# VH-VL binders against q9y8q3, part 11

Target 1, 263 residues: q9y8q3
Amino acid sequence: MRRIGLEALERVLYPVIPVVVTAEHQGRVGGMLAAWWMQASFTPPILAVAIAPERYTYKLVRESGVFAFNLLDFKLVDKAPFLGDVSERLLPGKIREAGLNIVRGEVLGAPLIAEASAAVELELVDVVEAGDHDVFLGEAKAVYTVDDFRGGMWSLETYRPLMYLGRTRRPGPVYRVYLTPRGWERREIEFAGGKLKPLAEKRVRLISRVEEAVKASSSREEAVDAVRRILSEEGLDPSDAEYLVEDALRRAKSYRRRGQSSS

## First folded at step 24 (VH-VL)

Design N5
Fold by OpenDDE, last read:
Structure N5 (fold): chain C 263 residues (1-263), chain A 123 residues (1-123), chain B 107 residues (1-107)
Amino acid sequence: as target 1 above (263 residues)
Amino acid sequence: EVTLKESGPALVKPTQTLTLTCTFSGFSLSTEGVGVGWIRQPPGKALEWLAHIYWNDDKYYNPSLKNRLTISKDTSKNQVVLTMTNMDPVDTATYYCARIYYYGSDHYPFDYWGQGTMVTVSS
Amino acid sequence: DIQMTQSPSSLSASVGDRVTITCLASQGISNYLAWYQQKPGKAPKLLIYYASTLESGVPSRFSGSGSGTDYTLTISSLQPEDFATYYCQQYYSYPYTFGGGTKVEIK
């Protein structure tokens, strides 16, 4: 083995099977593709996922206390970059826009992706601050699978797990690389081809306005109020203000990278 | 509103070091994917990319000038600084700073530019 | 380095004319091509990115096309405010490089 830079850590940990984290609050359903998750406990069955305050899903999970993990078949791989990069905050109805449908879990009523190969309803039990991300711990209350799961394990006759290997680096186009164990089919996806620029601009502008509001405020409450107004002006969810303030405050602590989905 | 503004000396003597500062507003270098670059343009000539820096302090330089260029950022001040050593009359140009950023896999070119600052290298 | 060759270097046209500017890259740049407009004494203005995507606020008379190494900027009907110098730029690989420019002058 050779020693390499810590900046490559997340990529060293690939491949990973990402999950789509879904949640709902006050009728707003959102979700994001997340690579940073694990089973944290066997008894009780606890799953964990890292989510940054910048993600709208963060707000949804925090407010509702209910969320779900969804495993996608490789056939849906083309949707993966979108689910990872685009925030529900900036694009209401992201899951729908991705061409996916929502069904309700039977136990918690959690929003599940209808097309998922597996889903887990989770009840939020704890949130641990790790840095630019918080680790959400959820107790599994229900598990759902397609017929491929039989005899206590996946047969992989029909289910094609979606594995993520990370993104390529500049120079050249940036591709996300996905694989499935079945036949080791490989997909390299550039994703949007520049089409997300309006969303990107809105994001950049929003973050800037939030930061300025936070700097100009004498208290957290004042900042939140200011950000509520900003969100309203931007045509976004004003109730998301406290989370954007939190995100801004964390950024002020000089993190190298802001918390975003690694998927 | 996004704005960028270049500042620095209008006149530099040969062999001296040029220091330019880009002060911007309407965006932040604390935002993942956001960067600021420098482009210069000699009078009546084409544009030349010099360097740019991203939020995570990733720096990219034109290799033709790499040994002479240093780019840095002060996120708290919304400033990016470019230094260029051993200036020569051939380096006389209008120097622009401009915003560059990407979103996920989407990379975008320079969409907002400063007005530019003319730098003349002369004895 | 990727060289960007624009043609023509200059052209004369009248209001209402269809104007076409070409940019040739020395190697494939996978549509990572931008077009800028620059008026005298002003900074460049982004018109098109990713070869064919129109920047917000840019009139629809501007369009970009092409792939691989060959790209084209088209002004369907030249307007008085369109007399300027246009530059292509690749942002496929470092160093980012610009074309030599095309000056569109009034005939």
Scores: ipSAE 0.818, ipTM 0.924, lowest interface PAE 0.6, mean pLDDT 94
Fold by ESMFold2, fold request of step 25:
Structure N5 (fold): chain C 263 residues (1-263), chain A 123 residues (1-123), chain B 107 residues (1-107)
Amino acid sequence: as target 1 above (263 residues)
Amino acid sequence: EVTLKESGPALVKPTQTLTLTCTFSGFSLSTEGVGVGWIRQPPGKALEWLAHIYWNDDKYYNPSLKNRLTISKDTSKNQVVLTMTNMDPVDTATYYCARIYYYGSDHYPFDYWGQGTMVTVSS
Amino acid sequence: DIQMTQSPSSLSASVGDRVTITCLASQGISNYLAWYQQKPGKAPKLLIYYASTLESGVPSRFSGSGSGTDYTLTISSLQPEDFATYYCQQYYSYPYTFGGGTKVEIK
């Protein structure tokens, strides 16, 4: 074996089966594709997922305490850009725009993707800081499957999970890469292609403006005030400023984690 | 074992056309993603990329030299040929051929190089 | 075109020294950065690609680091066989370009 750079670490760990994390707060449902999840406990049944504070779904889970994991079939791979490449903050109703429907779980009322092959309702029990992400621990309260899961196992006769390999790094357009259900062949899906491209570009510009404001600020309070103004100018909810500032502070070289200093 | 070897004239007169051949073994240009390119180095100076060609006949040229360069391959002979027109004393350099490749969704720099051939342009 | 600026242009060091060579790109190159070693009269040899990944057979005393526009090659304990000129190269976009080189002389 040879040593490689740490920047390739996540790609070495692929393929993974991503989940769509769905949540709702105050009538607004959001979701995101997440590759960084695991089973954390059997008794009680606890699942974990890493979510960055900039993600709209982060806010929804944090504020509602209820979320769901959704396992998607490969036949839905063309919908992945709506779920993973654009923010609900900038594309309200992105799940509907993807042509997917929300139904309610029977136990927690969690928003589930009707077209999913499996879904799990989760109640938030803890949040653990892990660098630029938080690890959300949820106790599973219900699980749902399509008929491919039978006899205690997926038959895989009709269900074929998404299997994610990461993004391309070659010059030119960026693609998200998935294994196909045939022979380990790769399928490349353009990142935020077509009509999604202006939304992804707007997100990049927004994040860049937030980062600049945070870097120019001498305190967290000053940064939050500056980001509130940016959000207002963009016609976005100024109360989101706390989440965006937290995300930017965690990514900065001079970032000091909350809880590392006392006053 | 991967090897590449450059061949061609050591001395070229100004205005002549230089033809260099890279003969290689241990790999084939029938293999997806594999390519061969040319890089030159004037005496005591830095390396300069000239051109490369991939297995599928895709060709890339340094734009500063594009009108002077032609790259081609003969897959059955394991050869890649570079032609450079209108040679000038400034083109005096060691010319290297080297393997390049891409695999899956990523691409890589030149991993195996020939020993180089010195070409002097002088009357 | 992406300009690659290496520093220093030359250095002299003793066996066992830690040597660091820097390479600055005129714009971000997303870690598509290679390091080559070239001994006198010989072809370049690939040492490192993707900024920090060692090529097969390269001694572990060589390492690469950096991101964006700023990259470094480090030799943790210089050996007599490391007398050479070192080049960085970006392969992010065409035309592929090389740094001016750093000549390492062993005292």
Scores: ipSAE 0.000, ipTM 0.457, lowest interface PAE 14.2, mean pLDDT 88
Fold by ESMFold2, last read:
Structure N5 (fold): chain C 263 residues (1-263), chain A 123 residues (1-123), chain B 107 residues (1-107)
Amino acid sequence: as target 1 above (263 residues)
Amino acid sequence: EVTLKESGPALVKPTQTLTLTCTFSGFSLSTEGVGVGWIRQPPGKALEWLAHIYWNDDKYYNPSLKNRLTISKDTSKNQVVLTMTNMDPVDTATYYCARIYYYGSDHYPFDYWGQGTMVTVSS
Amino acid sequence: DIQMTQSPSSLSASVGDRVTITCLASQGISNYLAWYQQKPGKAPKLLIYYASTLESGVPSRFSGSGSGTDYTLTISSLQPEDFATYYCQQYYSYPYTFGGGTKVEIK
């Protein structure tokens, strides 16, 4: 074996089967593609997923205490990059814009993707800080499948899980890459084609304003108040302020550590 | 408001090293996906991409000039610096810095440009 | 390297005319093409990205089209302020390259 740089760590751990994490708070349903999930306990059945505070889904799970995992068939692979890259905070109705439909779970009322091959309703049990992400632990309360799951197992006649390989590296266009269900062929999926530039620009502006406000503040409370005003001015939900401040504080700690080293 | 401004010498002698600084505001290189690049334009001629650097210190250079160019950043000062060695009269041009960025896998061309700085290379 | 061949090199047109500028890439660039406008003494201004998407604040008389290797910029009704040089640029692969420019002069 040969030692390599840590910058490659994420991709060494692929392939994985990603899930779409869905949640709702105050009528807003959001979702994100997540590769960093695991089973954490058999009894009780607990699943875990890492979510950064900047992600809108983070707020939705924190506020509602209810979320879902959705397993998608490969036929939906063209929708996966959109779900992974676009924030509900900046594009309300992201899941509908992806052409997906929401149905409600029977036990917790969790938002489920109707087109999923399987879904799990989860009740939040704990949140554990893990650097720039928090690990959300949820107890599974219900499981749903399509008919491909028969006799206690997948038949695999029609269900073909997503097998995520990561993103292509720059230079050049960055595509999310999946393993096809046949022939071990790589399938590169183009994201949006540049059509979401206005959303990207709004994101960059928002993050810059939040960082400036946090730096200018003498306390967390003062920072939250300032960010609340920024969100209102940008036409965004002021109740997001706590989460954006937390994200900025975590990035500042990471940047300070790197800034003391040079290359 | 996003702004970029180039600074550096207006005149350099052949063989000298040119150092240009881009100072910007309205965005930060601490933000994922954000970068700044350099493009030049000789008088009356087309634009030529030189280099750009992203928030994570990823650097990209025009291969035809790679051995002459060094790009670096100082995120705390909102600055990007381009160094170009062994200047020649053919390098006489207006030098621009400009913002470039991506959002996840989506990427965009240079959208905000500085006013440019004219650099003349002569004895 | 991807060469961008822009035509014509210059043109003269009257106010109200429809103007078309073409840009030919030496290989496919998957719509990763931008159009810039540059007025004398000024920096380039982004007009269009991803071949056909209009940058915010750009007048709707500008449009872009094309695919593969062939791309066009159209000004549907030329205005006096459209006197400028126009450049295409591919941002599909490094090195990013620009067309030679098209100087648009008002008759």
Scores: ipSAE 0.404, ipTM 0.746, lowest interface PAE 3.0, mean pLDDT 88

